# VH-VL binders against q0aze0, part 75

Target 1, 268 residues: q0aze0
Amino acid sequence: MKIILVNNRFKENTEKKAQEIAGQLSALNVEVIIDNGLDEPYAGTVDFIMVLGGDGTMLRAARRYGQRAIPVLGVNMGTVGFLSNIEINELAEYLPLILREEYSLEARMMLEVAVFQQQSLLTRVFCLNELLLRSNSPRMLSFALEISGQKLEPYRGDGLIVSTTTGSTAYSLSAGGPIADPQLDAFIVTPVASHIINKRPLVVSPEREISLHLLEEREAIIGIDGQIKMDFGAENRVLIKRAPHPLLMVNLKAKPFFTSIDRSLQRQ

## First folded at step 25 (VH-VL)

Design TA18
Fold by OpenDDE, fold request of step 26:
Structure TA18 (fold): chain C 268 residues (1-268), chain A 123 residues (1-123), chain B 112 residues (1-112)
Amino acid sequence: as target 1 above (268 residues)
Amino acid sequence: EVQLVQSGAEVKKPGASVKVSCKASGYTFDDYAIHWVRQAPGQGLEWIGGINTWTGDTYYRRKFQGRVTMTADTSTSTVYMELSSLRSEDTAVYYCARDESYFDYLSGTFDYWGQGTLVTVSS
Amino acid sequence: DVQVTQSPSSLSASVGDRVTITCRSSQSLVYSEGSTYLSWYLHKPGKAPQLLIYDVSRRLSGVPDRFSGSGSGTDFTLTISSLQPEDFATYYCLQATHFPITFGQGTKVEIK
């Protein structure tokens, strides 16, 4: 068996814990790779991914490995979030089940985000939560939204969020988007503005495609999962689709989404 | 308008503790981490540590571990830095700075700064 | 810790001059998905530091276009195309790819 441990570069305790876990797993003849983001993703075949940290760390792991159909387990190390399944102090209890591959999987839809310069592809990324288009100045943006070839009326505001249902409890929620059941596959399109007059959040079928471009020669920024930044101008187009593969999240412990959401959302 | 307003100058004896505050306004408090940076006389900028206001996680430079404590009060949008066992070498201007955060992710880019707090340690 | 070294430590220049400051890190600053957490700050005595450039080459909103950043891996450069009177200050680079966050030693730009 081969396992990747993903940790947080700024949280020293996650690095230390990863090393400790690696030692324990090695003693059980399990090969371990530690991924702190400073190296390229491991290219070889692996059986399991453990994410040590919070939701941000999980998002990074999803971007790096989500397309490879590898089971991913979130192990919380004292943070608040929605993407961890067990606590670090529970790992010892569940480790035998992990090694025997006795767990269930929950498929979570990911986004495929493609940014173009005219007809040329600049970059393609897969992400678990959302794409954020925002102004690079204090002025509002004007941009066009197209869904499956249907051109909507121009948007004017601070920006736009295209989120998965998993990401519905992140930036989209802060912008007034709906809370979505993570077991549902859908796009959530949430406008970002101080006063939304003509635009409401949209829930869109995962079978559709979403296209964005600016209607003016201004500089904007695309953010992916709050971590990746890309420049976005008048000559650029972004195409958003459902990723061809979902993230396979490991379910070792029951985590009631709706009964715990009120507590978690009070902080937002 | 984004603002970070720090507490006033402090004069302390060696061995004492100092607690500096940084009050944030003009933005969503827990969407950004707060870092502390100091400058001793005739020296450059030195990173002390930071606090994630969303998770509560703290990040301390090794040389300050055991002496520094950072806390955040979301009700008042205020971050505190307490430095104990003060030495003459701790005499410096201390700055708080804002850093965008997303869950347990920090960007490490300081876009807004406090006005600074002079801490003088002398016998 | 990752060492960040600036060059030069100080320089004298006149208004209108092109100024170049270099920052070298002891390790690559490239992180996941190609992100590089290198930023530049301007600091004047008695005032708070100010962010100029982040992510190697992104200029903060409101920062004049005479400031530009470039580089990759371990070598980075801040360029002031035409020095203005308000630009006389000490400049610092900062890396945040590696823990702990570290500054360069600073470059003082003085009036010639």
Scores: ipSAE 0.917, ipTM 0.950, lowest interface PAE 0.5, mean pLDDT 94
Fold by OpenDDE, look of step 25:
Structure TA18 (fold): chain C 268 residues (1-268), chain A 123 residues (1-123), chain B 112 residues (1-112)
Amino acid sequence: as target 1 above (268 residues)
Amino acid sequence: EVQLVQSGAEVKKPGASVKVSCKASGYTFDDYAIHWVRQAPGQGLEWIGGINTWTGDTYYRRKFQGRVTMTADTSTSTVYMELSSLRSEDTAVYYCARDESYFDYLSGTFDYWGQGTLVTVSS
Amino acid sequence: DVQVTQSPSSLSASVGDRVTITCRSSQSLVYSEGSTYLSWYLHKPGKAPQLLIYDVSRRLSGVPDRFSGSGSGTDFTLTISSLQPEDFATYYCLQATHFPITFGQGTKVEIK
């Protein structure tokens, strides 16, 4: 068995813990690769991914490995979030189950984000939470939203969020988007400070495609999961689709998603 | 308008403690981490540590571990840095700075700074 | 710790001059998905530091066009295309790819 441990570069405790866990797993004849983001993703075949940290760390892991259809377990290390399944102090208890592959999987839809320069593909990224289009200046953006070839009226505002249901409790929520059951597959399109009063978020079928482009010569930024930034101008367009593969999240312990909503709302 | 307003200058004796505050306004407090950076006379900028206001996680430079404590009060949108066992070498202007955060992710880019707090340690 | 070295430590220039400051890190600053957490700051005495450039080449909103950043991996450059009177200050690069966050030692830009 081969396992990747994903930790946070700024959290020394996660690094230390990763080393400790690696030692324990090695003693059990399990090969371990530690990924703190400073190296390229491990290209070899792996059986399991364990994320040590919070939701941000999970998102990085999802972007790096989600397309490989590998079980991913979120192990919370004292942080607040929605994507961890067990606590670090529970790992020892569940380790035998992990090694025996006695767990369930929850498929979470990811986004496929393609950014183009005219007709040329600049980059393609898979992400678990959301794409954010925002202005790179204090001025509002004017941009076109197209859904499955249907052109909506131009948007005017600070930006737009296209989120998965998993991401509904992240930036989309802060922008006034709905909280979605993560067991649903859907796009959530949430305006950010729209010039149109009460412009409502859209819940869009995962079978549709979403296209964005600017309607003016202005600089914007594409943000992905709050971690990746790309320049976005008038010559660019972004195409968002459902990723061909979901993230396979390991479910060792029943997580009370809806009971955690109240906690999240207290912070919003 | 984003603002970070720090507490006033402090004069301390060696061995004492100092607690500097940084009050944030003009943005969602827990969407950003706060870091502390200092500059001693004639020296460059030195990162002390940071606090994730969302998770509560703290990140301290090793040389300050055991002497520095950072806390965040979400109700007042204020971050505190306490430095104990003060030495003459701790004499510096201390700055708080904002860093975009996303859950446990920090960018490490300081886009807004406090005005600075002079801490003088002298016998 | 990752060492960040700026060059030069100081320089004298006149208004209108092109100024180039280099920052070299002891390790690559490339992170996940190619992100590089290198930023540049301007610091004047008695004032708070000011962010100029982040992510190597991204200019902060409100920062004049004469400031630009470039580089990759371990070598980075801040360029002021035409130095203005208000640009005389100490400049710092900062890396945040590796823990702990570290600054360069600074480059003082003085009036000739």
Scores: ipSAE 0.875, ipTM 0.934, lowest interface PAE 0.6, mean pLDDT 94
Fold by ESMFold2, last read:
Parts: structure tokens; C-alpha cells; sequence
Structure TA18 (fold): chain C 268 residues (1-268), chain A 123 residues (1-123), chain B 112 residues (1-112)
């Protein structure tokens, strides 16, 4: 069995713990690869991914490995997030179940994001929480939103969020979007500081294609999961679809989403 | 608008401790980590460490581990840095700076800085 | 620790000059998905440092367009296309790809 341990580049404690876990697993003839983000993602066959950290570390794991249909377990190293399942001090207890593959999986929708320059594809990335389009200057943006070829009235403001239901508790919530049950598949489209008062958040079928482009020359940025940034200008267009594969989150221990809503409200 | 206001200058003797505060305003406190950077006389900038205000996690440069402690008080939007066992080479201006965060992720980019706090260590 | 070394350590220039400062890292600064956490700061005595450029080449909102950043991997450059009176300062690069975060030693830009 081959397992990837994903950790955070700034936490020496997380790296030390990852090495300890790797040693224990190696003694059981389990091959372990540690992914702290400095190397290219492991390209070979892997059976399981263990994320040592918070929701931010899970997001990186999802972007790197989510389309490979590999079970992903969130292991909390401190502050409990929405995507962690067990605590680090419980790992030894649950390890036999992991090795025997005695766990359930919860699917979480991901976004497929394709950025174009004129007609040429520049890049394609995947996203678990949200895409944020925002201004990279003091000036607001004017931009067009199209949903499955249907052009909405132009937007004007600081930007726009296109979120999954998993991402509904992140930037989308702060911008006024609804909290969504992550078991639903949907896009949530949330304007950021719109100067157009009737631009309300939209909940959109996951079968739709969402397109964004600027209506005037401005410096903008596309942010992916709050971690990846791409320059975006008048020559660019972004197309957003449901990704081919959901993230497969391992469930070993019941973790209720709705009892965590108060923590999400504290971040508004 | 966005503002990081630090506590005033300190004069300390060798072996003492100093605690510098950094009060944030004009933004959502938990969306940004706070880092501490110092500049000794005639020297460049030196990163000391940081605290993720969302998670409470701290990150200290190894040379300071064991004598630096960073804490955050969300209710007052204030971060504290305490440096113990002071030496004369700890004489410096100490700055706090914010770094955008997203859960446990940090960018390591310091877009707004406090005004600085002079700490002088001498007999 | 990953070291970042600036060149030159000091320079003298006149208003209107093009100024180029380099920053060389002892290791690649490329992180996951190509993110490169290299930033440039301006520092004047008695003032707090100011961010100019982040992610190698992204100008912070409100920073004049005479400042630009470029480079990749281990080699990075800050360019001031036409030096202005307010630009006389010490400039620092910073890498945050590797723990611990490290600054370059600084480049003092002085009026000739």
C-alpha cells in the first residue's frame, strides 16, 4: 500500500509528525511519500492520502490529487475545520481500519477552471472551494457573466466568487452567499461589493458552464481556493464547469456539518 | 483604514523580557496572520516568526525558539510578541506585519506593517 | 536556511535613471502549482517597510507602475524604470517558499 502524507510548508511540527507516521507505516510495509508542496505531485499509483493539517492543507491535496479518485483523510493537527475527520491523537486507533479499507467515502464536488487568452487555453486547474475574480487595482471591475451561453447584465464591483457547496462557508459566506449543504452539487455565484443592487447570489445547476470576462481593460486576479493566483485581463476568459471527479473524503468518525455553522458565522 | 498600531519603545536590561503588542484595525482580524520582523542598528530585516490568527498556530525561526512566544487575542484584535532572556544584540526596531491567510495557509506576503517598536537592551 | 542574496549592496543614481536590483536564491522558490513566494519591499529610515511586488511580478494595488518585478526559479529582478525622488531607500527581497522566511541583505539606492 502506498500513502501520501500532505503537510504544510510552514509547520515544522507537522513535518516532524509526518516523518514519525512515515516511519511507523514503513515498519508495516506501507510505502509513504511526504508532500509538503515543494516537489511536483507524486505521479505514481497511490492508494490513500492523509492530510496533516487544516482545511487549507486539504485544499492543496484536493487540487493536486482530487481528480485521481484517491481516498483522502483529513487529520486535524489543532483547530478543527470543515474537512478534517479525525484528530492526530486518534490516528493509531483508526489506522487498522484505514489499512483494511474499512471506511466510507463522501463525495465533494470540485470545479474545473480553464483560463484562456483570446482563443488559446492557457491553463486548466481544479478547485475545491471557490474561484475568486477580483480587482488588482483601486478601481472596480466591469465584467460579464455567462451561464451556459446566457449573458447576464454586466457586473460592476470588486469581483465575483464562483463556489462549490463545500466552499459556501469560505469567501462566499463573507461576501453574503448562503451556507449550503455540502452534500448538494451546485455552483454558488456571489458578487463581491457590487454597485448594482439587484445582483443577488445565484445557486446554479452543476450541469451549467460559467464564463467570465472583463468588459474594460483592468488588472484583475483569479484566485483559486485562496492559494493560487493568476493574472487576468481584458484578453482573458475563464470557463468553469463541474470537475469530472469529486474529491473522495474518507469518513471514519461522524463529523456533523451543521453543528460547525457557528464557527463559520464567526468568520463573517 | 487598515492599521497595525504597536506599543511604545522599551528599554530593558540583559536577561529581562519584553512584550510588544500589535493592535489591528480596519480589516477582518482572522483573515490575516501576523508576523514579526526586526532590524538591529546597521543591519537588514530579520524575520522572527508569525502567528496564524485563524488557527492559533505559531511559527518561530529556530534561533528564537525557546525564548519567543506569540499570542493573539481575537476579542481585542491584538497580537503580542514576548522575547525573553534579552541580550544586547536584541536591540532593534521590531515590526509587526500582516500576511493574508486562508485557514492554515499563509502566503508569506507582508502588505501592511506596524510603525515599529524600538527595544533597547543595555545596562 | 534558504539564503537570498541581493546585488548590488549599494548604488548611486540620479532622478530619471533606470535602476535594476537582483535577488538570487540558494534554492528554487517554486512551490505547488508554480506559486513563487518572492516579494520586494521598500524601507526608509524611520518608516515601516512597504510592499511593492509580490509573487515575483505582481505589483501591490496602488504601487506606481515604474516598479516591476521579474524572474523565475532562483533569479529575480526588481526594476525601477525611471527613478523618482521618493524612491531613494533601501530595497529588500523576501522569500517565503521555504521555512524560515528570509530577507535579502538589502540594496541601498542613494541619490548621486
Amino acid sequence: as target 1 above (268 residues)
Amino acid sequence: EVQLVQSGAEVKKPGASVKVSCKASGYTFDDYAIHWVRQAPGQGLEWIGGINTWTGDTYYRRKFQGRVTMTADTSTSTVYMELSSLRSEDTAVYYCARDESYFDYLSGTFDYWGQGTLVTVSS
Amino acid sequence: DVQVTQSPSSLSASVGDRVTITCRSSQSLVYSEGSTYLSWYLHKPGKAPQLLIYDVSRRLSGVPDRFSGSGSGTDFTLTISSLQPEDFATYYCLQATHFPITFGQGTKVEIK
Scores: ipSAE 0.799, ipTM 0.902, lowest interface PAE 1.1, mean pLDDT 91

Design TA18
Fold by OpenDDE, fold request of step 26:
Structure TA18 (fold): chain C 268 residues (1-268), chain A 123 residues (1-123), chain B 112 residues (1-112)
Amino acid sequence: as target 1 above (268 residues)
Amino acid sequence: EVQLVQSGAEVKKPGASVKVSCKASGYTFDDYAIHWVRQAPGQGLEWIGGINTWTGDTYYRRKFQGRVTMTADTSTSTVYMELSSLRSEDTAVYYCARDESYFDYLSGTFDYWGQGTLVTVSS
Amino acid sequence: DVQVTQSPSSLSASVGDRVTITCRSSQSLVYSEGSTYLSWYLHKPGKAPQLLIYDVSRRLSGVPDRFSGSGSGTDFTLTISSLQPEDFATYYCLQATHFPITFGQGTKVEIK
């Protein structure tokens, strides 16, 4: 068995714990790779991924490994979030189940984001939470939204969020988007601005495609899961689809989503 | 408009503690981490540590571990830095700075700064 | 800790001059998916530092276009195409790819 441990570069305790866990697993004849984001993703086959940290760390793991159909377990290390399944102090208890592959999986839809320069593909990324289009200046943006070839009225505002249902409790929520059942596959399109008239969040079928481009010669930024930034100008377009493979979230412990919403959002 | 407003200058004796505040406004408080940077006379900028306002996690430079405590009050959008066991070498201007954060992710780019707080440690 | 070294430590220049400051890190600053957390700051005495460039080459909104950043891996450069009177200050690079966050020692740009 081969396991990847994903930790947080700024949380030293996650690195220490990763080393400790690696030692324990090695003693059980399990090969371990530690991924702190400073190296390229491991290209070989792996059986299991443990994410040590919070939701941000999980998002990075999802972007790096989510398309490989590998079970991913979120192990919370003292933070509030939606993507961790067990606490670090519970890992020892559940480790035998992990090694015996006695766990259930929950499929979470991911986004496929393709950014183009005219007809040329600049980059393609897969992400778990959302894409954010935002202005690079204090001025509002004017941009076009197209859904499955249907052109909506132009948007004018600070930006736009396209999120998965998993991402509904992230930046989309802060922008006024709905909280969605993570077991539901759908796009959530949430406008970002206080002065957008007659624009409400949209819930869109995962079978549809979403396209964005600017309507003026201005500079904008695309953000992916709040961690990746890309320049976005008048000659660029972005195409958003459902990723071909979902992230396989490991469920070792029951974590009722709807009963945990208030607790998880208490700080907001 | 984004603003970070720090508390006023402090004069302390060696061995004492100082607590500097940084009040944030003009943005969603818990969407950004706050870091502390200082500059001693004739020296460059030195990172002290930071606090993730979303998770509550703190990140301290090893040099200051055991002496520095950072806290955040979301109700007042204020971050505090307390430095104990003050030494003459701690005399410096202390700055708070904003850093975009996303859950337990920190960007490490300081786009807005407080005006600075002079802390003087002298016998 | 990752060391960040600026070159030069100080320089004298005149208004209109092209100024180049280099920042070298002891380790690569490339992070996941190509992100590189290198930023440049301007600092004047008695004032708060100001962000000029982030992510190696992204200019902060409101920053004049005479400021530009470039580089990759371990070598980075801040360029002022035509120095203005208000640009005389100390400049710092900062890396945030590795914990802990570290500054360069600074480059003081003085009037010739």
Scores: ipSAE 0.911, ipTM 0.948, lowest interface PAE 0.5, mean pLDDT 94
Fold by ESMFold2, fold request of step 26:
Formats: structure tokens, sequence, C-alpha cells
Structure TA18 (fold): chain C 268 residues (1-268), chain A 123 residues (1-123), chain B 112 residues (1-112)
């Protein structure tokens, strides 16, 4: 059995713990690959992914491996997030179940994001939480949103968020978007500091295609999961659709979503 | 209007401890980690460590491990750095700086800085 | 620890000059999905450092366009296209791809 351990580049304690877990798994005849983000993603066949960290570490794992249909377990190393399932000190308890594949899976919709320069594809990336379009200057943006070929009235403001339901509790929430049940598949489109009074957040069918482009020359940035940045200007457009595969999240321990959002609302 | 306001200058004897505060305003405190950077006389900038205000996780450069403690108080939007067992080599200006975070992710980019706190360690 | 080394350590220049400062890392600064956590700071005596450029080439909002950053992998450059009186300062590069975060030793830009 081959497992990837995904950890955080900034925490030596996480690195040490990842090495300890790798040693314990190797003693059980489990081959372990450690992914701290500094090397290319492992390209070979793997059976399982453990994410050692918070929701930010899970987001990187989802972007790297989410389209490969590999079970992904969030293992909390500290403050609990929305995407962790078990605590690090519970791993030994649940390890037999993991090795016997005695767990359930929850599918989480991902975004497929394609960025173009004029007619040429520049890059295609995947996203678990959200795409953020924002200004990279003191100036406000003017931009066009199309949903399955339907052109909406132009937007003016600081930007726009296109989120999954999983991402509804992240930047989208801070910008005034709704909290969505992650069992639903949908896009949530949330304007950021809109100067257009009737631009409300939209909840959109996962079968739609969403297109964005600037209506005037400005410096903008596309952010992916708050971690990946791409320059975006008047010569660019972005196409967003549901990714071919959802992230397959492992459930070993019941984690009621609705009681978890109370903590999130308390902090915000 | 983003501001990081630090506590005033300190004079300490070798072996003592110092606690420097960094009070944040003008932004959502939990959206940014706080890092500490120092500059000793005639030297460049040196990263000491940081604290993720969302997770509470701390990150210390190895040379400071065991001597530094960073804490955050969300109710007052204030981060503290305590450095113990002071030596004359710890004489420096200490800066706090914020780093945009997203859950446990840090960019490592310091866009706003405190005004600095001079700590002098002398017999 | 990953070392970042700046060149030159100091230089003298006149207002209007083009200034180039390099930063060389002992290891690649490329992270997941091509992110490169290399930034440039300006530091004047008695003032706090100021961010100029992040992610190699992205100018912080409000930083004048005479400042530009470039490079990849291990080699990075800060360019000031036409030096202004307020630009005489010490400049630092910073890498945050690897733990621990490290600064270059600094480049002092002095008036000729």
Amino acid sequence: as target 1 above (268 residues)
Amino acid sequence: EVQLVQSGAEVKKPGASVKVSCKASGYTFDDYAIHWVRQAPGQGLEWIGGINTWTGDTYYRRKFQGRVTMTADTSTSTVYMELSSLRSEDTAVYYCARDESYFDYLSGTFDYWGQGTLVTVSS
Amino acid sequence: DVQVTQSPSSLSASVGDRVTITCRSSQSLVYSEGSTYLSWYLHKPGKAPQLLIYDVSRRLSGVPDRFSGSGSGTDFTLTISSLQPEDFATYYCLQATHFPITFGQGTKVEIK
C-alpha cells in the first residue's frame, strides 16, 4: 500500500511528525511519499493521501491530487478546520480501518479554471474553495460575467469570487456570500465591494460555465484557493466549470457540518 | 488604514527577559500572521519567527527555539513576543510585520510593519 | 538554511540612473504550482522596512512603476529604472519558500 503524506512547508513540527508517521507506516509495510510542496507531485500510483495540517494544506493536496480520485484524509495538527476529519493523536486508533479501507467517502465538487490570453490557453488549474478576481492597483475593476453564454450587466467593484459550496465559508462568506451545505454541488458567485446596487450573490447550477474578462485596461490578479496567483489583464479571460472529478474526502469520524459553522461565525 | 503599533524601547541586563507588544488595527486580525524581524547594530534583517493568528501555530528560527515565545490575543488584536535569557548580542531593533494568511497557509510576504522597538542589553 | 546572496553589497548612483540589484538563492525557490516566494524590501535608517515586490515580479499596490522584479529558480533581479531622491536606501531580498525565512545581506544604494 502506498500513501502520500502532505504537509506544510513552514512548520518544522509538522515535518518531524510526518517523518515519525512515515516510519510507523513503513514498519507496517506501507510505502510512504512525503509531499511538502517543494518537489513535483508524485506521479506514480498511490492508494491513499493523508493531509497533516489545516484547511490550507488540504487545499494544496486537492489541487495536486484531487483529479486522481484518491481518498484523502484530513488529519488535524492543531486548530480544527472544516476539512479535517480526525486529530493527529487519534491516528493510531483509526489506522487499522484505513489499512482495511473501512471508511466512507464524501465527494466535494472542485472547479476547473482555464485562463486564456486572447485565444491561447495559458494555464489550467483545479480549485477546491474559490477563484478570486481582484484589482492589483488602487483602481476599481470593470468586468464582464457570462454564465453559459448569457452576458450579465457589467460589474464594477473590487472583484468577484466564484466559489464551490466547500468554499462558501471562506473568502465568499467574508464578501457577503451565503453559507452553503457542502453536500450540494453549486457555484456561488459573490461580488466584492460592488458599486452596482443590484449585484447580489448568485447560486448557480454546477452544469453551467462561467466566464470572466475585464472591460477596460487594468492590473488584476486571479487568486486560486488563496494560495496561487496569476496576472490578469484586458487581454485575458477565464473559463470556470465543474472539474471532471470531485475531491474524495475520507470520513472515519462523524463531523457535523452545521455545529462547525458556529465556530466560523463566532470568529468572523 | 492598516497600523501595527509596538511598545516602547526597553533596556535590560543580561539574563533578563523582554516582552514586546504589537497592536494591530485597520484590518481583520485573523486574516494575517504576525512575524518578528530584528536588526542588530550594523547588521542586516534577521527573521525570528511568527505566529498564525488563525490557527495559533508558532514558527521559530532554530537559534531562538527555547528562548522565544509568541502569543496572540484576538480580543485586543495584539501579538506579543517574549525573548528570555538575553545576551548583549540581542541588542537590536525588533519589528513586527504582517503576512497574509489563509487558514494554515502563509505567503511569507510582509506588507505592513510596526515602527520598531529598540531593545538594549547592557550590563 | 537556504542562503540568499545579494550583489552588489553597495553601490553609488546619481538621480536618474538605472540600478540593478541581484539576489541568488542556494536552492530553487519554486514551490507548488510554480509559486515563488521571493520578495524585495526597502529600508531607510530610522524607518520600518517597506515591501516593494512580492512573488518575484508583483509590485505592491502603490509602489511606483520604476521598480520592477524579475528572475526564476535561483536568480532574481530588482531594477529601478530611474533612481529618485527617495530611493537611496538599503534593499533586501527575502525568500519564504523554505523554512526558515531568510533575508539577503542587503544592498546599500548611496548618492554619488
Scores: ipSAE 0.785, ipTM 0.900, lowest interface PAE 1.1, mean pLDDT 91
Fold by OpenDDE, last read:
Structure TA18 (fold): chain C 268 residues (1-268), chain A 123 residues (1-123), chain B 112 residues (1-112)
Amino acid sequence: as target 1 above (268 residues)
Amino acid sequence: EVQLVQSGAEVKKPGASVKVSCKASGYTFDDYAIHWVRQAPGQGLEWIGGINTWTGDTYYRRKFQGRVTMTADTSTSTVYMELSSLRSEDTAVYYCARDESYFDYLSGTFDYWGQGTLVTVSS
Amino acid sequence: DVQVTQSPSSLSASVGDRVTITCRSSQSLVYSEGSTYLSWYLHKPGKAPQLLIYDVSRRLSGVPDRFSGSGSGTDFTLTISSLQPEDFATYYCLQATHFPITFGQGTKVEIK
């Protein structure tokens, strides 16, 4: 068995724990690779991924490995989030199950984000939460939104978020988007500070495609999961689709989403 | 308008502790982390540590571990840095700075800064 | 710790001059998906530092066009195309790819 441990570069305790876990797993004849983001993703075959940290770390892991149909377990290390299944102090209890591959999987829809320069593909990324298009200046953007070839009225505002249902509790929520059941596959299109009165978030079928481009000669930024930034100009277009492969999240124990939502929202 | 307003200058004896505050306004407090950076006389900028206001996680430079404590009060949108066992070498202007954060992710880009707090450690 | 070294430590220039400051890190600053957490700051005495450039080449909103950043891996450059009177200050690069966050030693740009 081969396992990747994904940790957070700034959370030293996750690195330390990763090393500790690696030692334990090695003693059990399990091959371990630690991924702190400073190296290229491991290209070889892997049986299991453990993410040590919070939701941000999970997002990175998802972007790096989510398309490889590898079970991904979120192990929370003292943070609050939605993407971890167990706590670090519970790992010892569940480790035998992991090694025996006795766990259930929950498929989470990911986004496929393709950025084009004219007709040329510049980059393609997969992400679990959202794409954010935002202005690179204090001025509002004018941009066109197309859904499955249907051209909507131009948007004018600070930006736009296209989120998965998983991402509904992240940036989209902050921008006024709805909370969505992660077991539901859908796009959530949430305007960010729109100049248009009553511009409401859209819930869009995962079977549709979403296209964005600027309507003026201005510079914008595309953000992916709050961690990746890309320049976006008038000559660029972004196409967003459902990723061909979902993230396979490991469920070792029940984690009631809606109860967690109530708890999380009470903190705000 | 984003603002970080720090507490006033401090004069301390060696061995004492100092607690500097950084009050944030003009943005959603827990969407950003706050870091502390200092500049001693004639020296460059030195990162001390940071606090993720969302997760509560703290990140301290090893040099300061054991002496520095950072806390966040969401009710007042204020971050505190306490430095104990003060030494003359701790004499510096201390700055708080805002950093974009996303859950347990920190960018490490300081886009807004406090006005600075002079901490003088002298016998 | 990752060492960040600026060059030069100081320079004298005149208004209108092209100024180039280099920052070299002891390790690559490339992170996941190619992200590179290198930023540049301007610091004047008695004032708070100011962010100029982040992510190697992204100019903060409000920062004049004369400031630009470039580089990759371990070598980075801040360029001021035409130095203005208000640009005389100390400049710092910062890396945040590796823990802990570290600054360069600074480059003081003085009036000739």
Scores: ipSAE 0.913, ipTM 0.949, lowest interface PAE 0.5, mean pLDDT 94

